# Designs tried in a protein design chat: VHH binders against Putative polysaccharide deacetylase (cda1). Part 25

Target 1, 320 residues: Putative polysaccharide deacetylase (cda1), of Schizosaccharomyces pombe (o13842)
Amino acid sequence: MYETRDLTGNAGKPVDTNPWPNNSKIAVSFVVNYEEGGERSLLYEDEGFETFLTEAGLMPFPNRPVRERSIESCFEYGSRCGFWRILNLFKKHKVPFTCWAIGQAVEKNPVVVGAMEEAGCEVGSHSHRWINYEGVPPETEYEHIKKSVQAIQKASPSNSAPRSWYTGRASLNTRKLVCQVYKDLGLPQPFDSDEYNDDYPYWVADPLASKPGAEDDKGLLIVPYTLEVNDMKYAVAPGFCNSDDFYTYARDAFDVLYEEGLEGAPKMMTIGLHCRLTGRPGRFRGLQKLMEHITSKEGVWVATREQIAQAWSAKHPYKA
Short names: E, the ipSAE of ESMFold2; O, the ipSAE of ESMFold2 at other seeds; V2, 0.75 times the mean of E and O plus 0.25 times the DockQ between their complexes.

## First folded at step 14 (VHH; framework vhh_7pa5_2)

Design r1 (from q3 with D31Y; at its last look DockQ between E and O 0.30; V2 from the best seeds 0.00; counts 0 for: pae E 7.9 > 2)
Fold by ESMFold2, look of step 14:
Structure r1 (fold): chain B 320 residues (1-320), chain A 127 residues (1-127)
Amino acid sequence: as target 1 above (320 residues)
Amino acid sequence: QVQLVESGGGMVQPGGSLRLSCAASGFTFDYYAMSWVRRAPGKGPEWVSYISSGGGWTRYADSVKGRFTISRDNAKNTLYLQMNSLKPEDTALYYCARSDLTKYRGTSSFSYHFDYWGQGTQVTVSS
C-alpha cells in the first residue's frame, strides 16, 4: 500500500448534502488524547526521556539518557488533574468525546476508562506506547497493537474493545497490522483515523484483501484526524500563546465548516485535546469558550468517531 | 506469580535431536511473545529464537537457522524448541523467556526485554 497518493479526493465537490442525523450541518468530533504513562522514561527502561508535547520545553542536554522529572510531572498533571477537568466539562454540556487511549497509560490508571464510559464517551486506541513507530519491526508493532486493545478492554466495565484507531506516529505497516490484530482477535474491523487529509470520512481498500477491488475487499473506513485544530499547538513553535489563540482559531475553523454546511456541503470537524495541555486552567478557558460557541448553534451534531463512522457508512456503503 | 519451567534437556551426540518444552503459568500465555535464550559455559546469554503471541511470526539466530524450530501450543500454555542436527557449540543452559514489549528501545528485532525467565534446562552435545 501507499504506492500512489490520492491528491484528488472529491475534487472540491460536495460529497453529500445531508450526511448527518437530524439534517445537521456539521458533525463535531472532540478528541481527548490520554497518553500519560505511555511516554518514554528511564523508569520504563527506555533509552531516554520524553521531549514531545509539554510546556517544559528547553532542558539541559535534552538527548541525555536520564530521568527528567519536570517532564514526567507535566504528564502527571494530565492524568491527575487535566483529564478530570476536561471530562467534567463534557459531562456538564452533555456531549461526548472520543479518547485516544494509550494501552500502557490505561494499565497504569485504569479508572479513566470506566469514567469515560459512564459519561457516554468512546474509548479508542492510541496503541500501547506513546512512541514513534517508524522502524519498529512489524512483529513488535503487532504485539503493541494487540496489548493496547486488550488493556483497554480489560479496564472497560462493559468489556468493550476499542472501535476507533489512531497511532499518530505510525509506520507504513500500521494500518495493515491494526486490521490483522482485530481479525485475529475476532473483533469487528476498526475505523482508522491515521489520516489528516479531508473533512469527511472516506473508504479505502481493505488492507487484508487479496487485492484492491477483489471479492474479499470489504473496505476500511477512514475518519480523518487533525494536527491543526489541536491543542498540541500550545507546545510547538510557532503556536498558540494563550487560550484565546486556541479558541479563536478553533471557532473560526468551526464557523467556516458550519457555513459550508448551511450552503449545502455539510462536513465533519475534529478538535484534538491533550489532558496535560488544555487541562491546565489558563488553557482550559479556551475550551470552555469553544464549547459554549459550538453548543449555542442549531444544526450541530457533537458525536463520537464511532457514531460519525456509523452514520456515514450507512449512507455511503463501500463499493468494492 | 509468573512461572516458566523448562524441560527436555539432556546429553546427546553431535547430529542428534532434542525437543525442549516450557510450561507457563501465572499469566495469560497467549498475550505474550516468547523466546528461547541460551548461556554456554563461560559465555553471556545469547538469544536463540522468538515466537509472537499468536505464533504468526518466528525469528531465529543465524547460528540455529534451519536446525531449530520454535512453536507454541496456547491451549496447553506450552512453548517448544525442536533442536535438530545438534553441534557441540549448542551446549548450553536453555531458558524460556517472556518478552516485555513495553520496553522496546531500538530498531532491531533482538532489542526485546525479557521480564521473566525459567530456571533453564541443560543441553550437552558431546561424543
Scores: ipSAE 0.012, ipTM 0.538, lowest interface PAE 7.9, mean pLDDT 90
Fold by ESMFold2 at other seeds, look of step 14:
Structure r1 (fold): chain B 320 residues (1-320), chain A 127 residues (1-127)
Amino acid sequence: as target 1 above (320 residues)
Amino acid sequence: QVQLVESGGGMVQPGGSLRLSCAASGFTFDYYAMSWVRRAPGKGPEWVSYISSGGGWTRYADSVKGRFTISRDNAKNTLYLQMNSLKPEDTALYYCARSDLTKYRGTSSFSYHFDYWGQGTQVTVSS
């Protein structure tokens, strides 16, 4: 069924004046999207080449059934260079990120999972391919979801399955299908980030329950994401022209939420990154500046999405 | 060699029940979605039911909803079809079929893609 829209949320009132560990005034989730190798290509029997967030901008020719090596090459920079440059920055500052990894991208470069685990980062799932799932039948989407979980778990030195989920270009079936796959695999229900609509986690009804509020309704925790504080804006117009645009925008967003936390409404903030975008040296300087700004403040908790979900749910259990 | 072997067919009276089995070998069974397909005499194949590779997502043709139940035991590499309230129009040769839906990566129209079939088991419903 179609879900109803919740336009109210908490109506502008703070949910909790101290939701984060150590009396932190803001929880900051850095997200690294690892998509390289999952994008559209004739090499993978897709109908055309990738055209979304490609760094190449608007192509002067129509998409057609050929390979576009320039686009593929830009993605390869993300996996070959950008990922490692970003990871090394987080290791230097001793703070974690959450990765949403595309299953096929992991299959083609599995060493990234172990590298992230060793650094204390969380590896979540971005489904199996980097495509628009709206037009994909639910039966096929189920198998993609399952394959991505298995690919990540196989690449994991600890044999860990992803606990954080983000599809991005999701279908109306995605949320239920993800929960069904996890149930079928005997895994705990994941945290869902396919929402952009709030600055704190919140509960929705378990999509697998017989009905909302029933005895079998154990809820589903939503941990919202962002398309606003997101380096994808280097690849869209009007967007970021240089690293100072990204830095200044992200800094200002952080400062607003941090100040709200000091005033008694501590929230979470997400910063979205892509290996092929911010991993370029010129753009990377903006991330460096942002990291210095954030780590210079007291009362800031840089955490994985799983850590945020655990802290929140411990104080805010689901109420059917 | 991929092998799918159906069993459990037979003669039953209208209103009766049968349980079909399909033994799978030569491949990693739990990687694949499975279907039952039937062919009545003189007709083409008709899809009957589908089950996801993990077992939790099922679909049925309108003609069998509420009467047939598909299931699988991935530890035994076996697919099942429980057929209740059987009718004469259910008379057919029933096939176990395998799909690799993960290769369906585009935004093109969805369709079932069966890459291997068994030889079938006969179900006959008559007075």
Scores: ipSAE 0.329, ipTM 0.733, lowest interface PAE 4.2, mean pLDDT 91
ESMFold2 (binder alone), look of step 14: mean pLDDT 82; pTM 0.831

Design r2 (from m6 with L101F; at its last read DockQ between E and O 0.91; V2 from the best seeds 0.77)
Fold by ESMFold2 at other seeds, fold request of step 18:
Structure r2 (fold): chain B 320 residues (1-320), chain A 127 residues (1-127)
Amino acid sequence: as target 1 above (320 residues)
Amino acid sequence: QVQLVESGGGMVQPGGSLRLSCAASGFTFSDYAMSWVRRAPGKGPEWVSYISSGGGWTRYADSVKGRFTISRDNAKNTLYLQMNSLKPEDTALYYCARSDFTKYRGTSSFSYHFDYWGQGTQVTVSS
């Protein structure tokens, strides 16, 4: 699967039929990462604490075998306050998001799943822990993938398993392991977002097929994500200094893609959010401005990743 | 209590086949990865094969790859090892072993470890 790279994609050509409903000029996926309670901690038998994507993450900070309660407190703001502030904004505007939910975070605060479903949002999986899976043994990663699906399904009032998948800090085995777990559980293949490389969904060969193009190759739909139009840039360098930086950057990305859609090339855009980052009031103003901008435009489809995947697949089916 | 009971061992000629079974009870079988481990006389335990809790991810020791097939039936709480093309060096006491691989320990070395073992079933390959 990763022995070669696809540097070509569509070679700059727009797709020949607009898959978005109502002849929409852009499909917009807001993503809310729900990670709080999945991060490294001695409380969870990890080797230390977690600083990534927090107010402390930009400083040199030697990790130690202790709990760092101040940083844990910053995560807790996300689950206690930030999540709800963001959810309420989406309810106000009557548009959905997709959540990347960490399985362990869901186990420790399951009410968020029902709240998101009630609001019409999609709850996808972010695997079981919020850690770097690159070096995690495939035996462990398999069980984490399975636990995350089960945790989300158990917390779901509709008993729904996640249809969308994003690991983030993935291993070379992740894609195949995810597909294998879903097959073992008797679930349809998820839509894979562990790519960052296009403004369209696209098909790859089914990792479980005997070989690419074989009769057992059902394809796997990639729905790309983003590390670029993403509030993580509040917590990395170089990044956003204030909420106006986030708003202006995301607005400009939206406007470029929207204008391309008006000219006959309707694409998708993702905006990545984290409960503990944009959920802070000062940063939240940027999201408020962006929401007003996006929802004021005609021909904009704000959708879940499952909805985007289904719309795409209907007009651009896999051809093995 | 957790119990693992192996069966299906016996004496077989080189090139022959055997199918081992392991009946599991006292725990939710489908929540655990399982392995076969063997111990030849005078040697320590040798991991033979692993299967994920859902059944779809497997690994084999180099010495048995292509000859042995691990499988499980989660509805019957049973682990299997199909052993084909048996060789005299496969002679050993074969154990069914349970693992919990859900703990994250960082990027440091991985090793197969087991929290419960059965009594074993003897496989003897001789002319």
Scores: ipSAE 0.732, ipTM 0.899, lowest interface PAE 1.4, mean pLDDT 94
Fold by ESMFold2, fold request of step 18:
Structure r2 (fold): chain B 320 residues (1-320), chain A 127 residues (1-127)
Amino acid sequence: as target 1 above (320 residues)
Amino acid sequence: QVQLVESGGGMVQPGGSLRLSCAASGFTFSDYAMSWVRRAPGKGPEWVSYISSGGGWTRYADSVKGRFTISRDNAKNTLYLQMNSLKPEDTALYYCARSDFTKYRGTSSFSYHFDYWGQGTQVTVSS
């Protein structure tokens, strides 16, 4: 697959039927990445300490084969404080998020799954480790995908397997491997968020089908994610310097899509968050402002990715 | 104690078929990737085929592609190798082998490695 690219999409034409409930003008997916305990460390026999999306990523911190407790401590803030601060905000506003949960992080702190489920949030999978899977052999990636699904399901009070999937730093095999693992486990195919290329969900051919369009092609629903309306930009360049930068950018993205919805093209929007980044009080203010802005508007549906996928599929079913 | 017991070997003419079985016990079979490995007379071990812990991801050595099919039944704790269009060069002692591929070490080089083996079952292909 990936032999060609779909540069066309809908060619700028809105879908013919609004899939969102109550004639909503926009569907908003907040995403909370729960990664703490899945990152690189000599403790886990990795090559060195984690350097991606850290406070030290903006400092001369040469990676070497040692433990770096300052970085580990920053991740621990995410699991100890940031996650709970964010969860409490969503509980106060009575709206859900979807979590990308790293399997190993869940194994090391399983209580977060029950806390999210109790709050009405969806727990999806972020694979087993928080690493770059591009060079990981398919044999290993298969087992990581399976292990993450099982870890999340085991921690789930409802014994629920994740329905939504995001790897992030994926391999060319990732999509097919994910579908294969779900099939092998007897689970329904997940909704795939390893795309960044549209404001609508859309169908692609089932990677496990004999060929696209064949009788065995049940489709795969893509629910796009974002790397730009995303608090990772606090930790990369060019990025956000303060919480107002995050708020202003996310607000403006919301306003554009909301206005397009009022004009007859209701779309979806994703906002990506990390416990250790936006969970810091100074950054958290930006999320508070954004939440106030979004929830003050009529015709806004804040939903989990599973809910968005289900609403979309009901109005726009796959047609091979 | 991990045990792997192969069966189904025998003597067959070129072009014939055999089905090998491997009964697994002493561990959670569905948690582990499995392989068939063979050792021809006077030769060292040769990896033949791999199957993922869930059964749906497989690989084959070039010498057997299109002729051999690996499968597993996790409810029966059994690994299989269906061997068709057998050739004299397939003559070997065939082993069932277990692997744990969940480790990531940062280096992308990969080799099939095994922590437990069975006793083997002999396959002989001759006229």
Scores: ipSAE 0.741, ipTM 0.903, lowest interface PAE 1.4, mean pLDDT 93
ESMFold2, look of step 14: ipSAE 0.697; ipTM 0.887
ESMFold2 (binder alone), look of step 14: mean pLDDT 81; pTM 0.809
ESMFold2 at other seeds, look of step 14: ipSAE 0.709; ipTM 0.890
ESMFold2, look of step 15: ipSAE 0.695; ipTM 0.886
ESMFold2 (binder alone), look of step 15: mean pLDDT 80; pTM 0.806
ESMFold2 at other seeds, look of step 15: ipSAE 0.619; ipTM 0.860
ESMFold2, look of step 17: ipSAE 0.721; ipTM 0.895
ESMFold2 (binder alone), look of step 17: mean pLDDT 80; pTM 0.807
ESMFold2 at other seeds, look of step 17: ipSAE 0.663; ipTM 0.878
ESMFold2, fold request of step 18: ipSAE 0.701, 0.696; ipTM 0.889, 0.887
ESMFold2 (binder alone), fold request of step 18: mean pLDDT 80, 80, 80; pTM 0.809, 0.808, 0.805
ESMFold2 at other seeds, fold request of step 18: ipSAE 0.719, 0.689; ipTM 0.896, 0.886
ESMFold2, look of step 18: ipSAE 0.661; ipTM 0.876
ESMFold2 (binder alone), look of step 18: mean pLDDT 80; pTM 0.802
ESMFold2 at other seeds, look of step 18: ipSAE 0.603; ipTM 0.853
ESMFold2, look of step 19: ipSAE 0.722; ipTM 0.898
ESMFold2 (binder alone), look of step 19: mean pLDDT 79; pTM 0.798
ESMFold2 at other seeds, look of step 19: ipSAE 0.136; ipTM 0.637
ESMFold2, look of step 22: ipSAE 0.569; ipTM 0.839
ESMFold2 (binder alone), look of step 22: mean pLDDT 80; pTM 0.808
ESMFold2 at other seeds, look of step 22: ipSAE 0.000; ipTM 0.103
ESMFold2, look of step 24: ipSAE 0.684; ipTM 0.882
ESMFold2 (binder alone), look of step 24: mean pLDDT 80; pTM 0.801
ESMFold2 at other seeds, look of step 24: ipSAE 0.700; ipTM 0.889
ESMFold2, last read: ipSAE 0.722, 0.703, 0.713; ipTM 0.897, 0.891, 0.894
ESMFold2 (binder alone), last read: mean pLDDT 81, 81, 80; pTM 0.811, 0.808, 0.806
ESMFold2 at other seeds, last read: ipSAE 0.722, 0.715, 0.696; ipTM 0.898, 0.896, 0.890

Design r3 (from m6 with T102I; at its last look DockQ between E and O 0.71; V2 from the best seeds 0.00; counts 0 for: pae O 2.2 > 2)
Fold by ESMFold2, look of step 14:
Structure r3 (fold): chain B 320 residues (1-320), chain A 127 residues (1-127)
Amino acid sequence: as target 1 above (320 residues)
Amino acid sequence: QVQLVESGGGMVQPGGSLRLSCAASGFTFSDYAMSWVRRAPGKGPEWVSYISSGGGWTRYADSVKGRFTISRDNAKNTLYLQMNSLKPEDTALYYCARSDLIKYRGTSSFSYHFDYWGQGTQVTVSS
C-alpha cells in the first residue's frame, strides 16, 4: 500500500450512474468531530498540553511539559456547550450528521452517543486519542483502534459499532490496522475517510487481501473528507476571521458542486465541524446561514457517511 | 492475582518442534497484547514474538521469523507459541508476558511495558 500515488482518479470523467436517491444533484455530509477529552494533557500522561486547533493559536513554547488550563477550558466548552448547540441545530432542520468520536472522549462523556443516535446521526470513530499517529508503533495503534470501537459501542444505546472511520493524523499503517481490528472483532469493514482527494467515493483494494485483485480482495470503500471546507480554518492561518468567511466559503463550494450536479455530474460534499470552534456563538451564525442555504435548495440529499457509502456501493459495486 | 503459567517445554533434537502454552487468569485476557520472551543461559532477556489483543497482528524477532508462530485463544484465555525447526540457539527459559500498549505516550519505537510475567518453561535443544 502507498507504493505509488494515484494522481489520475477518474481523469475528470463523471460517473455514468447517479447513485444519490431521488435524482439528487448533490450529497452533503456534515461531520461533527467530537474530540474533547481525547487531546494531549499531562492528566493523560502526555508530554505536554494540546496546541493544535485551539483558541490560543501557536504558543511561543508549544509542547511544554505543563498543564495549560485555558486550553483545557476551551475544549471543555466544546463538550459542555458547543456539541449541544450544534446538535440542536441539526434536530431543528431534521437532517443528520456523521460524528467522528474520539474513544477516550466518549469514555469521559458517554451521553453524547445516545443523544446523537436519538437525533438520527451516525457515530463513527476518530480513533482512541486525538494525537498524531504518525510515529506511533503499529502495535499501539492497533489497541487504540480497538479501544475506540469498543468505547463507542459500549456507550451506544443500540450497542452499535461505528461503520465510518477517520483518524486524521494517520500513520502509513492506519488503514490496514483498522481493517484488521474490524476483522478481529467480527465486524463489517468500515468506510474509510482518511483521504482528501476526490468529490466521489471510490474503491481501493482490501488492505488485508493477499494481492490486489485476488479472490480474497473484497475492496475497501473510501469516502473522502476535507480540510478546506472545515471550521478548523478558524484556528489556523491563513484562515477564517469571522463567521461570514466560513459561510461564504462553504456556500461557494456547495454552489459549485450543486451546479455541476445540475449539469449531469452529481457529487458529494463534506463540511467539517468541531464542537469547540463552530459551537462558539459568533462562529455558529455561519453554520446557521449555511444550513438555511443548503436546506432551501431542491435536489439536495443531506446524509450520513454510512448512507452515502451504501447508496454509492449499490450503484458502483467493487470489481476486483 | 494476575497469573500467567507457561507449559509445554522440554528437550528436543535440532530440527524438532514444540508448542508452548500460557494459561492466563485474573484479568480480561482479550484486552491485552501478549508476548513471548526468552532468556538463554548467561544472556539477558530477548523478545521473541508479539500478538495483538484481538489476535490478528503479530510480530517476530528476526532470529525466529518463519520458524515460530504465535497465536491465542481468547475463549480459553491461552497464549501459544508453535516452535518448528528448532536450533540449539533456541535453548532458553521461555516467558509469557503481558503488555498494556494503550498507555503508549508517543515514541515511534516499540517499547517493552511488560507489567506481568510468568515463571517460564524450559526449552532445551540438543542431541
Scores: ipSAE 0.601, ipTM 0.849, lowest interface PAE 2.1, mean pLDDT 92
Fold by ESMFold2 at other seeds, look of step 14:
Structure r3 (fold): chain B 320 residues (1-320), chain A 127 residues (1-127)
Amino acid sequence: as target 1 above (320 residues)
Amino acid sequence: QVQLVESGGGMVQPGGSLRLSCAASGFTFSDYAMSWVRRAPGKGPEWVSYISSGGGWTRYADSVKGRFTISRDNAKNTLYLQMNSLKPEDTALYYCARSDLIKYRGTSSFSYHFDYWGQGTQVTVSS
């Protein structure tokens, strides 16, 4: 796996059959990352404090083996305030999101899972910790993956295991390990979002198959994610300076894909959100504007990643 | 109290087979990765094989790869080691060992992989 790259995809051709219900011109996946309580901290025996996607931007000093309470406090805003502000907006507009929840974050604040289920949202997994899994031994990563699935299921009033998967800072072993854990737990394979490379879902060979194309190859559906239509750009440079930057960029991305759908090439779009970033009132205004724009359009399907995966698979099944 | 009790050791001739068992109690067995570790006379511990908590991810030391098979039955709280094509150098006291890998990120010393050990079962391979 990964010895070659697929630089071709569909070669610019739209798929023949519109997979989206009601002949929708675009499928829109809002994603809320719930990471608060899973980030690096000496409290959790990590080697340093969290420096990624914080209000501090690029820290002017090297990471040190101390706790940085200001950073931890900013994450706490996400779980205490930002998550709820975002959830309430989606409830108001009666559209769902998919959450990628960090298992440890769920263990430390399990009430969020029930709140999301009640609102009709999908709770997927973001693995157990919010750390870089590159260089984490596969033995440890296996147990993290399994722990995250169990944590989410335990917190779920419906006892639902996550169907959608995104690690983000993954290892080269992650995809195979995730599939192995789900198999060991007797769960159907999840939909994998650890790619950023297309406006359509697409199939790859099942990582657990004896060989690609073998009788045991049931495929793995990739539902790509985004690092560009993503509020992480508030915390990286050059990025968004204010909520209108986020709104305008996301609106323009939506309008381009929507127009392509009107012309016969209906695609999907993902919008990535973080509780501690867009949950801040000044940034939240941008999400409010975006939600109004998207929900005012005809032929728009705002759906969970599971719904998108199922609609796609029904019209474009895997052929080994 | 975490308890690990090995059994199934004994004497076998070179080329023979033996199956070790480890009965686990005092903890949720299915939450933990398990290993077999052996200690030859006058030697320190040598890691032999590993199995993930769910059973689907395994690893073997090069010296036993292809000859030994680790498995587990989480419903019976039991770990197994099937040893085939045994050699005199496999003679050792074999231990069942538990790992809590959630807290351990990188490769660690042998001792960091295992937080509890059994008492061991003797395997002797000689003509």
Scores: ipSAE 0.594, ipTM 0.841, lowest interface PAE 2.2, mean pLDDT 92
ESMFold2 (binder alone), look of step 14: mean pLDDT 81; pTM 0.803

